# VH-VL binders against FAD synthase (ribL): the designs that were tried, part 21

Target 1, 153 residues: FAD synthase (ribL), of Halorubrum lacusprofundi (b9lsn4)
Amino acid sequence: MTRVVAQGTFDLLHPGHVHYLEDAATYGDELHAIVARRTNVTHKPAPILCAEQRRDMVAALTAVDEAHLGHPEDVFVPIQRLDPDVIVLGFDQHHDEADIAAALAERGIDCRVERASGRDPRYEDELLSSGDIVDRILKQRGSDCDGAREGQR
Below, E stands for the ipSAE of ESMFold2; O stands for the ipSAE of OpenDDE; V2 stands for 0.75 times the mean of E and O plus 0.25 times the DockQ between their complexes.

## First folded at step 7 (VH-VL; framework fv_fasinumab)

Design h3 (from fa24 with heavy chain L100Y; at its last look DockQ between E and O 0.15; V2 from the best seeds 0.00; counts 0 for: pae E 13.7 > 2, placed apart)
Fold by ESMFold2, look of step 7:
Structure h3 (fold): chain C 153 residues (1-153), chain A 122 residues (1-122), chain B 107 residues (1-107)
Amino acid sequence: as target 1 above (153 residues)
Amino acid sequence: QVQLVQSGAEVKKPGASVKVSCKVSGYTLTELSIHWVRQAPGKGLEWMGGFDPEDGKTIYAQKFQGRVTMTEDTSTDTAYMELTSLRSEDTAVYYCATDYRWGKGDYYFDYWGQGTLVTVSS
Amino acid sequence: DIQMTQSPSSLSASAGDRVTITCRASQGIRNYLGWYQQKPGKAPKRLIYAASSLQSGVPSRFSGSGSGTEFTLTISSLQPEDLASYYCLQHNSYPLTFGQGTKVEIK
C-alpha cells in the first residue's frame, strides 16, 4: 500500500485545491492531507478560517482519505509519524523539491517528493486562489472606495 | 520515543486531595495532548479528562467537573492531575496517556504512563 | 455521551482458537475507534487504530473491522501471551468512552 501526503493551508477552498488533492491521490492508495496551522503560515497572509474548519472541509473531499492538523511547531512531525511513501507538493508551493528531499533525508525519512500539476481555468469567471476570492468579496461587499491602498479602508 | 513516568503510590484520607505527576521524556510536553484515565481495582478504564487541541483547553469528564484540575509545567515537562474531596471510591490506578498535540485523529493514547495507585481509606 | 457496549465480558479459549470481541456504539462514530490490550499489572497498549489499522509491532493475528456503530477485534490464532483484558475506545466525541472490557483467559 502506497501512502501519499499532501499539505497546504486550504483556506477558502477552490477548484485549485481540489485539483491538487485529486492529482496527489493518483500517486498512491491512501491520501493523507496535512492542514497547516495558522502559526505555520508565514509566506502569505494568515488564513481566514480556523485550522479545524479547514481540516474538516478537506476531510470531506472524496480524494482525501484522512485529514490532519499540522504540528504547531514542527511540520515534519506528522510526516514522520505518517511515514508516507510519497509527498506531493502543490503546483504553486514555493518550496524547492530538492530542498524538501534534503530535509527529509536529514531526518532519515525515505520518501519520494513529487509536485502536482497546475489547473488552468475552465470558466471565464473562475477564481483559483483564496486571495482572489477574498479580493472579490472585498470589491463586491466591502465598504469604501475600491481604489484605496491596502490599509486605507 | 515518548516515555511517561508517573509519581509513586499515595495513601490519602477521605476529604483530602492528591496530585499525580506525569513526567514526559523523548518529546516536549507542549507537543503532546495529555489525558488522564483511571481504573478502580478489578474494574475497567475510565477517561477523566485531557487537553483538547481543537478548543485549546482541557476538557473534563462531567463526573469529575469541579473536583479535578489538570495542569502542565513546561519548564520541567511535567503534567499534573489533582483530584480533591477524595472518597473511598476514588481508590484507583491513575494513568496519564498521550498523543501528539495536533488534533483529533487516529492516534489517541499512543503512550501510557506506568500508573499511580491512589488509595483512599480512613 | 456515546456508550460503548463490549461483548463478551469474559471468555476462555484454547491456544490456536479464533477469538472475536465486539463493541457497539450507541451512535455512529465513523472509524474513530481504537482497540487496547491490558496485561495484568500493566498499562494498556494500543493494538488497532482507526477501527482496522494494525499498530506497528503488533502481531498480524490481531485485526479489527467495522465502522459506524459495530466493531470487531479478532485474534485469528490465540497465543498464551494474549491473556489480557481488551478494551475499545471511541474518540469521535467527548467525553472519550471505553467499552467495559473483555477478559480473555487461556484454557
Scores: ipSAE 0.006, ipTM 0.521, lowest interface PAE 10.3, mean pLDDT 85
Fold by OpenDDE, look of step 7:
Structure h3 (fold): chain C 153 residues (1-153), chain A 122 residues (1-122), chain B 107 residues (1-107)
Amino acid sequence: as target 1 above (153 residues)
Amino acid sequence: QVQLVQSGAEVKKPGASVKVSCKVSGYTLTELSIHWVRQAPGKGLEWMGGFDPEDGKTIYAQKFQGRVTMTEDTSTDTAYMELTSLRSEDTAVYYCATDYRWGKGDYYFDYWGQGTLVTVSS
Amino acid sequence: DIQMTQSPSSLSASAGDRVTITCRASQGIRNYLGWYQQKPGKAPKRLIYAASSLQSGVPSRFSGSGSGTEFTLTISSLQPEDLASYYCLQHNSYPLTFGQGTKVEIK
């Protein structure tokens, strides 16, 4: 059995995430997704949703066999625990395959590193990033009077 | 670094109850899965129960079901284990143990409390 | 329930000796196995996780191997400070279960 690991923030799931995980699943028999904690997200704005919610949403995807929360400090702890055969990086993840491979080797983890393909937009107004979704929300709803909503809580 | 500090030793009579506390620091309680393990004098380690982050609920060993209650106060980052109807065989050192919340199958105990001795004697 | 059969229950060896402790699971547990060291009067300490991953800060003389149902903890060169009890733990399924333990004494 070939175990595959995919990792990401997976905030505000979009078709790009689905594509990534589906592509990752093709590299083996079992796909494990690691959902990064807020503390691990340093290269972009913090996720809107808590890690547990993101995990649950990822776990619900057909391509994903199991979803896991990342380690608060060390990204390699989950990887070591899962002992995967393949790690599949997202198309837009900034990590270099060779760098990750070297880091794994240094830790005695025998795992190859692959990169998933990107997804092209299928719709004119399709959003394929969490950031773009947030921006859209702010643009469309940011001017809405919050006063009426607070009174209903 | 995660630290677990447990409450002090307890001496109880048979039939009484004991509640042991485990205060977490370094990380929040919501980031960790707290489990409880006990060890009778001169014996091995025995898992009692703990939080399952996948199910979002506490799971108890069948042996202790009905007698043990594990709770958490996230406002104080403190976990509790209450054992009722104490017997002499419940005399043991009780440990809280934890790791970061992972999901299914991830119940390693990277961090341990110092242990709480509970002595049950007439 | 998954039973973890640990062997031996106790052993005595000299400093520098190779020591091997075995745990057998009654069912397949993949690599969901940890090894713990407990020194007298102290809380347990994790040595190995995921069957073969060395815990940070643990001496390299410790190693874990195995998958499925057979697992081994090895101390390549026993040191006096290794006097302790050792336990395996499966966390493949509930209830979590420990091995019976192995008491390691130094001659």
Scores: ipSAE 0.290, ipTM 0.757, lowest interface PAE 1.4, mean pLDDT 91
ESMFold2 (binder alone), look of step 7: mean pLDDT 90; pTM 0.929
ESMFold2, look of step 9: ipSAE 0.000; ipTM 0.496
ESMFold2 (binder alone), look of step 9: mean pLDDT 90; pTM 0.931
OpenDDE, look of step 9: ipSAE 0.030; ipTM 0.620

Design h4 (from fa24 with heavy chain K104Y; at its last look DockQ between E and O 0.05; V2 from the best seeds 0.00; counts 0 for: pae E 12.5 > 2, placed apart)
Fold by OpenDDE, look of step 7:
Structure h4 (fold): chain C 153 residues (1-153), chain A 122 residues (1-122), chain B 107 residues (1-107)
Amino acid sequence: as target 1 above (153 residues)
Amino acid sequence: QVQLVQSGAEVKKPGASVKVSCKVSGYTLTELSIHWVRQAPGKGLEWMGGFDPEDGKTIYAQKFQGRVTMTEDTSTDTAYMELTSLRSEDTAVYYCATDLRWGYGDYYFDYWGQGTLVTVSS
Amino acid sequence: DIQMTQSPSSLSASAGDRVTITCRASQGIRNYLGWYQQKPGKAPKRLIYAASSLQSGVPSRFSGSGSGTEFTLTISSLQPEDLASYYCLQHNSYPLTFGQGTKVEIK
């Protein structure tokens, strides 16, 4: 059995996440998704949803066999324990495959590193990032919140 | 391999406090989510509370809120559970239990201390 | 809170018998369920995690099944050393909750 690991924040799930996890699932027999904790997210705004909620949403996806929370301080701890055969990086993740492979080798983890393909938009106005979703929400609903505050004054 | 070693048995009077320790080895305390579970004589297991790394805080069962305090000393890799205003019904074996603060750790309680008997009697 | 209803509370069976213990969750918990064995005078030991995954070192006669709200622990052929109490645990959400336990006795 080939065990695959995918990892990400998976906040406000969008079709890009689904594509990533579906692509990751093709690399083996069992897909484990690692959901980053808030403390692990340093390169972008903190997730809107708590890790447990994000995990539950990811776990509900057909391509995912098991969803796990990440380690709050060391991303390699779950990898070591899961002992995957393949780690699949997201298309837009900033980590270099060679860097990750080297880090795994230093830790004695025998795991190949792959990268998932990106998803092309299928619809007009499709949002394929959590950030864009947040921006859309703020643009459409942010004014409603301001109006409610003015009415209470 | 994670090992949890708890402090010895305690005998307390009603109204007193007890503080049980749990020393971890194999992994550092910062890598583990320590939880506490108790078991009254002849009864089932009861979760008391534990550390949630996502919130960065300890979560207590409502039943024990206001009476229980769980703390950690990372310099000695020791977790503590203090229970105050002890009652006879607090007589139980108290366990520290843990897993790693990540995926499989979410399954909880892969590792257990040996238990600490706390007897509350007049 | 999620209530875990475990059944039976106790059972007596002979060596070699098939034993089944069930847990019902008051709401869906997917596979966030563990099974624990506790022998007399000892701390609990995890047997099953993620509802159906066998803990390393646990005999293959133990198995877990189920998802959502109904879960089962099965001992395919009861052995004398299986004399213990068994507990399910949900870890879907806080507070964590155990089943009431099942005491397994050997005839």
Scores: ipSAE 0.016, ipTM 0.622, lowest interface PAE 7.5, mean pLDDT 89
Fold by ESMFold2, look of step 7:
Structure h4 (fold): chain C 153 residues (1-153), chain A 122 residues (1-122), chain B 107 residues (1-107)
Amino acid sequence: as target 1 above (153 residues)
Amino acid sequence: QVQLVQSGAEVKKPGASVKVSCKVSGYTLTELSIHWVRQAPGKGLEWMGGFDPEDGKTIYAQKFQGRVTMTEDTSTDTAYMELTSLRSEDTAVYYCATDLRWGYGDYYFDYWGQGTLVTVSS
Amino acid sequence: DIQMTQSPSSLSASAGDRVTITCRASQGIRNYLGWYQQKPGKAPKRLIYAASSLQSGVPSRFSGSGSGTEFTLTISSLQPEDLASYYCLQHNSYPLTFGQGTKVEIK
C-alpha cells in the first residue's frame, strides 16, 4: 500500500490546486494532503480562509483520501507522523527533489520525492492562482464599492 | 547549500537597458522564489519585484511597473532582471534573493547573490 | 502598501552598549518581519525571522521582539564587528517593503 503526501496552503481553491492533487494521487493508493497553517505562510498575505476550512475543502476533493493540518512550527512533524512512501512536490514548489529526499532521510523518513506537472490554462477566462482571483474580486467589487460602502454607512 | 551568482558590473548610458543575471546552484530555479532588491549608493534596500511560484506570476513594485521585466530560464537555472529606460537614479547595486523553504515557511530572503553594480552615466 | 518606519536612521555607540532599533508598520503584519544586517560592501544577511526567531549562526546577543505593528531589534552587548546597516522587512503582503535602515557606528 503506497501512501502519498502532498502539501500546500490551498487557500482559495483553483484548478491548479486540483491538478496538483490529482497528479499526486497517481503516485500511489492513498493521497494525504497537508494544509499549511496561517503561521507557516509568511511570504504572502495571510490566507483568507482559516486552516480548518481549507483542510475541509481539500478533504472534499475526489483525489484526496485524507487532509491534515500542518504543524505550526515544523513542516516535518506531520510527514513523520504519516510516514509516507512518496512525497509529491508542487510544480513550482521550492527545493530539489534530491535535497528534500536527503533531508527526509536525515529525519528517518524513507520516502521517494516526486514533482507534479504544471497545469496549462484550458479556458480563456480561467484563473489558476489565488492572486489572480483576489485581483479580479478587487477589480469587480471595486466598481461597486461606493454602493456597498454607502449601504454600510 | 544554495548559491546565487550574479553577472558582473555594467556601465550604461541614460535611456539604455540592462539585463542582470542570477545563476542558481545547489537548487534548481523552479524550487525557488527569486526576488530582486536594489540599493543606490549610500541608500537603503528597495524591493523591485519577484516571482511567486504558487501563483505562477511575477509581482512588480509599482515604482518599476512598465520598466522592469523578470524572467527565468529553467534550462540553465538562471533568473534575469531587465530594467529599461535607465536614468541616473537607477545607479545601484542589484541583488537577487530567495527563500529556500517549502512554500508555507515563514522566511524571506535567506540567500542573496553577491550583487551587480549598474552605473548609469552620461 | 504597508509602510515600514524604522528608527533611528543612525546611531553611534560604544562596544558593550545595549542598542535598540525599532520598526513600525502602517498596519498589522503579525510576526511577518525579518531583520537584516548589511556590512559595508556586502550583501545583506538575515539575523532574525518571524520577528523573534534567531537565524542559525547568528550570535545570541541579537534578539527580536514585537508583533502586529511594533518591532524591536536588540543588540545586548555591541561588538566592533556589528558595525553595519540594519533593515527590517515586512513580508505579510506584496509589495514587500523595507524600513529605511539604521546605520550603526562604533565609537
Scores: ipSAE 0.000, ipTM 0.522, lowest interface PAE 12.5, mean pLDDT 84
ESMFold2 (binder alone), look of step 7: mean pLDDT 90; pTM 0.932

Design h5 (from fa24 with heavy chain K104R; at its last look DockQ between E and O 0.40; V2 from the best seeds 0.00; counts 0 for: pae O 4.9 > 2)
Fold by OpenDDE, look of step 7:
Structure h5 (fold): chain C 153 residues (1-153), chain A 122 residues (1-122), chain B 107 residues (1-107)
Amino acid sequence: as target 1 above (153 residues)
Amino acid sequence: QVQLVQSGAEVKKPGASVKVSCKVSGYTLTELSIHWVRQAPGKGLEWMGGFDPEDGKTIYAQKFQGRVTMTEDTSTDTAYMELTSLRSEDTAVYYCATDLRWGRGDYYFDYWGQGTLVTVSS
Amino acid sequence: DIQMTQSPSSLSASAGDRVTITCRASQGIRNYLGWYQQKPGKAPKRLIYAASSLQSGVPSRFSGSGSGTEFTLTISSLQPEDLASYYCLQHNSYPLTFGQGTKVEIK
């Protein structure tokens, strides 16, 4: 049995996440998704949703066999515990495959590193990032919040 | 393999404090989330608190808030649980527990200490 | 808080009998449930994780089933060494909560 690991923040799930996980699932027999903790997210704004909620949403996806919470300080702890055959990086993740492979080797983890393909938008107004979703929410609903505050003054 | 070795049995008076230690080996303390569970004589298991990786802080059961403090010394790979204002009902075996298996969610109690009996009596 | 209601509180059965223990969650917890065995004077030992996954080294006579709010631990053929208390644990969310426990005695 080939065990595959995918990892990400998976905040405010969108079709890009689904594509990533579906593509990752093609690399083996069992897909494990690791959901990053808030403390691990330093390269972008903190996730809106708590890790447990994000985990539950990811776990509900057909392509995912198991969803796990990440480690707050060391991303390799879950990887070591899962002992995967393949790690699949997201299309837009900034990690270099060679860097990850080297890091795994240093830790004695025999795991192949792959990268998933990106997803092209299928709809004109499709949002494929959590950040864009947040921005749209703020744009559409942010004014409503300001109005409510002005009315309480 | 993870091993948890706890400190020895304690006998305390009501109102006193007790501090139980849990030394980790096989893995570093920073690689594990330590939780504490107690069991009164003849009773069931009760979760007291543990480290929450999401918030990077320890969460306590509401029942023990204000009386319990869980700390860690990463230099010695030792976790501590201190319970203050001891009562007779605090008489129990106290366990530290952790998990190495990463499944759906967190399986916190794959590995257990041997337990520490704390007896509170006048 | 999620309450775990475990039943029965105790049972007595003969060697070779099929034994079933049930745990009900007050809320949906998916498969974030473990079963633990505790023999007298010993620390608990995990038997089942993720509701139905058998812990390594645990005899195959033990099995777990269920998802959502209803869960079952089954011992297909009770052995004398199975004399113990059994506990379910939810780890879906904090606070972590145990069932009340089931004491299994051998006739």
Scores: ipSAE 0.019, ipTM 0.627, lowest interface PAE 4.9, mean pLDDT 89
Fold by ESMFold2, look of step 7:
Structure h5 (fold): chain C 153 residues (1-153), chain A 122 residues (1-122), chain B 107 residues (1-107)
Amino acid sequence: as target 1 above (153 residues)
Amino acid sequence: QVQLVQSGAEVKKPGASVKVSCKVSGYTLTELSIHWVRQAPGKGLEWMGGFDPEDGKTIYAQKFQGRVTMTEDTSTDTAYMELTSLRSEDTAVYYCATDLRWGRGDYYFDYWGQGTLVTVSS
Amino acid sequence: DIQMTQSPSSLSASAGDRVTITCRASQGIRNYLGWYQQKPGKAPKRLIYAASSLQSGVPSRFSGSGSGTEFTLTISSLQPEDLASYYCLQHNSYPLTFGQGTKVEIK
């Protein structure tokens, strides 16, 4: 049995997330997804959704065998206990494969590091980032929707 | 697997403080969310506080806010609960109980310490 | 705060009897409920997690059911060693809250 780990924020799910997890699943027999806690999201805006909701949504994806809430302080704690054969990084994730491999070696974890392929947009109106989804919502439903619900006639 | 061993029974006067220890083995302390639960003689279980893995910090029950401090010493894998300004109503058995800081979140209080009796009397 | 109301507060039953203990939550708590057994002089022990999942090493005569606001612990055939107090715990939201407990005695 080949165990694969993928990890990410997985805030507002979009086809890019699905592609990443499907591609990660091809590296082995069992895909475990680790959903980052808010405290571990330091280089981009904080997630909109709570970690448990994000974990539940990821767990429901066909490609994912198990989804886990990440450790709030040390992302490698779950990796030690899961003991995966492969860790697959997302196409756009900022981490250097060499840096991840060094951190694994420092902890005595024998695991390959791979990177998933990217997904190009398929549809004209397709949104492939949580940020783009948020921007669309604010443009279409933000101040206009809020203003329409106030007691104006 | 996981073992939680608590410090021994204590007798205190009103107004004093007590610090109960909980030594972890089988896992390291940083892998566990330690919670503290007490039980007055003949009464039910009462949650006092514990580590919330979502926020990465300790949450205290409002009833004890200002009197309780929960700390950890990772060099000895030992958690502590200190309760100050003791009153006779604080006489109870104090338990540490654990949950994982990661995973599915369905392992609430899988392991318990043996309990520490704290008696507060004049 | 979510109140957990257990019933009965105590019961006395014969060996072999079917025993049922209920907990009601003041608000919906999904499946975020555990059942715990506490034998006299001992720490609590988890029997059931996620409302209905049996803890490893717990006899199959124990079962849990329910979701949302109403939950049940069942002992299908009471044994002498089941003399204990039983508690439910919700962990849907802080503060974590226990039911007040059910003391089970063997006649």
Scores: ipSAE 0.146, ipTM 0.688, lowest interface PAE 4.1, mean pLDDT 89
ESMFold2 (binder alone), look of step 7: mean pLDDT 89; pTM 0.925

Design h7 (from fa24 with heavy chain G105Y Y107S; at its last look DockQ between E and O 0.33; V2 from the best seeds 0.00; counts 0 for: pae O 8.0 > 2)
Fold by OpenDDE, look of step 7:
Structure h7 (fold): chain C 153 residues (1-153), chain A 122 residues (1-122), chain B 107 residues (1-107)
Amino acid sequence: as target 1 above (153 residues)
Amino acid sequence: QVQLVQSGAEVKKPGASVKVSCKVSGYTLTELSIHWVRQAPGKGLEWMGGFDPEDGKTIYAQKFQGRVTMTEDTSTDTAYMELTSLRSEDTAVYYCATDLRWGKYDSYFDYWGQGTLVTVSS
Amino acid sequence: DIQMTQSPSSLSASAGDRVTITCRASQGIRNYLGWYQQKPGKAPKRLIYAASSLQSGVPSRFSGSGSGTEFTLTISSLQPEDLASYYCLQHNSYPLTFGQGTKVEIK
């Protein structure tokens, strides 16, 4: 049995996440998704949703056999425990495959590193990032919140 | 392998406080999520509280809020559970239990201390 | 809070018997469930994690099944050393909650 690991923040799930996880699932027999904790998210704004909620949403996806919470300080702890055969990086993740491979080798982890393909938009108004979703929410609903505050004054 | 060694049995009067220690080895305390579970004589297991690595804080069961304090000393790899205003119904074996902070397959309590009997009697 | 309803509270069976313990969650918890064995005077020991995964070193006569709200621990052939109390635990969300426990006695 080939065990595959995918990892990410998976905040406000969108079709890009689904594509990533579906692509990752093709690399083996069993896909494990690791949901990053807020403390591990340093390259982008903190996730809106708590890790448990994000995990539950990821776990509900057909391509995912099991979803896990990440380690708050060391991303390699869950990898060591799961002992995967393949780690699949997201298309837009900033980590270099060679860097990850080297880091795994230093830790004695024998795991192949792959990268998933990106998803092309299928509809004109499709949002494929959590950030873009947040921005749209703020644009469309942010004014409503300001109005409510003015009415309470 | 993780090992949890707890402090010895305690006998307390009602209204007193007790502080139980749990020393970890094999892994550092910073790698573990320490939880506390108690068991009254002849009764089931009851979760008291534990560290939530997502929020970076300890979560207490509502039943014990205001009476229980869980702390950690990372320099000695020791976790503590203090329970105040002790009552007779607090008589129980108290366990520290843990897994890695993320947990293997998100499961908890792969490792247990040996338990600490706390007897509250007048 | 998620309530875990465990049944039966106690059972008595003979060596070699098939034993089944059930745990019901008040809400869906997917497979975030563990089963624990506690022998008299000892700390609990995890038998099953992720609802159906056997803990390393645990005899194969133990198995877990279920997902969502209904879960089962099965001992295919009860052995004398299996005399213990068994507990389910949900770790889907806080507060963590145990089942009431099942005391297994050997006839």
Scores: ipSAE 0.017, ipTM 0.586, lowest interface PAE 8.0, mean pLDDT 89
Fold by ESMFold2, look of step 7:
Structure h7 (fold): chain C 153 residues (1-153), chain A 122 residues (1-122), chain B 107 residues (1-107)
Amino acid sequence: as target 1 above (153 residues)
Amino acid sequence: QVQLVQSGAEVKKPGASVKVSCKVSGYTLTELSIHWVRQAPGKGLEWMGGFDPEDGKTIYAQKFQGRVTMTEDTSTDTAYMELTSLRSEDTAVYYCATDLRWGKYDSYFDYWGQGTLVTVSS
Amino acid sequence: DIQMTQSPSSLSASAGDRVTITCRASQGIRNYLGWYQQKPGKAPKRLIYAASSLQSGVPSRFSGSGSGTEFTLTISSLQPEDLASYYCLQHNSYPLTFGQGTKVEIK
């Protein structure tokens, strides 16, 4: 059996997340998703939702066989324990495939590294990032530092 | 399987300190979130503090803030809880309890130590 | 802080009886609740996690239900070995808090 790992923050779920996980699932028989802890999300704003809620939402997706909370200090601990055949990186994830493969090899993890395809927008008003969702909420329901906001509902 | 073995019973005088150990086997200590829970004679369970994987730090119950220190020695896979300025009301059984720092689902206190009786009397 | 109010504080029932124990949270805790059994002189043992999921190795006569603020532990057919104190624990937010406990005796 071919075990696949996907990893991400998976904050406010959107169709981009679903596409990533569906694409990752095509690489094997079991898809395990690792949901990053808040302490591992330092290169961008902290996630809005707690890790447990993010994991529960990911686990509910039909493409995902199991979802796991990540390790707060060492991202490779869960990967080593799962012993995957394939790790699929997200389309926009910053790391180079070769660098990840080298890091896995140094830790004795024998695993192929692939990258998922990107998702094109399918609808004119579609939001495909957690940041865009947050921005929309703030415009429609939040307060603006420069005065009253128009009603954006 | 994970096993937690605690140090033996202790008798202390008021004002002293106690340090209870919790030895882990089956996993390394760095893979676990250790918490400490106490139970006074004839009373219920009281959480004292523990490692929070989301914050990456130990969180102490406010009641014990300033008197309790929870530490870990990864070279021996042993966790410690030290309680200072002991009073008679600190007489209790002290437990360590744990779950994984990572996992399939949110599960707390899957494994417990056998408990350590600390008696504080003059 | 989230207070957990557990009832009853004690009960006595015959073998074979259905027993229910209730915990109420002072605010919503979703399903972040566990049930624990503690036999005299022993450490607690987890019976139920996530409000309703049965721990592996626990007899199926134990079940949990509820979400939000109201939770119930049920023993469908009380056995002599179920003589123990039972506690709920919320882990929705710090500080973690237990209910006061329910002592179950067999008459």
Scores: ipSAE 0.185, ipTM 0.726, lowest interface PAE 4.7, mean pLDDT 89
ESMFold2 (binder alone), look of step 7: mean pLDDT 90; pTM 0.932

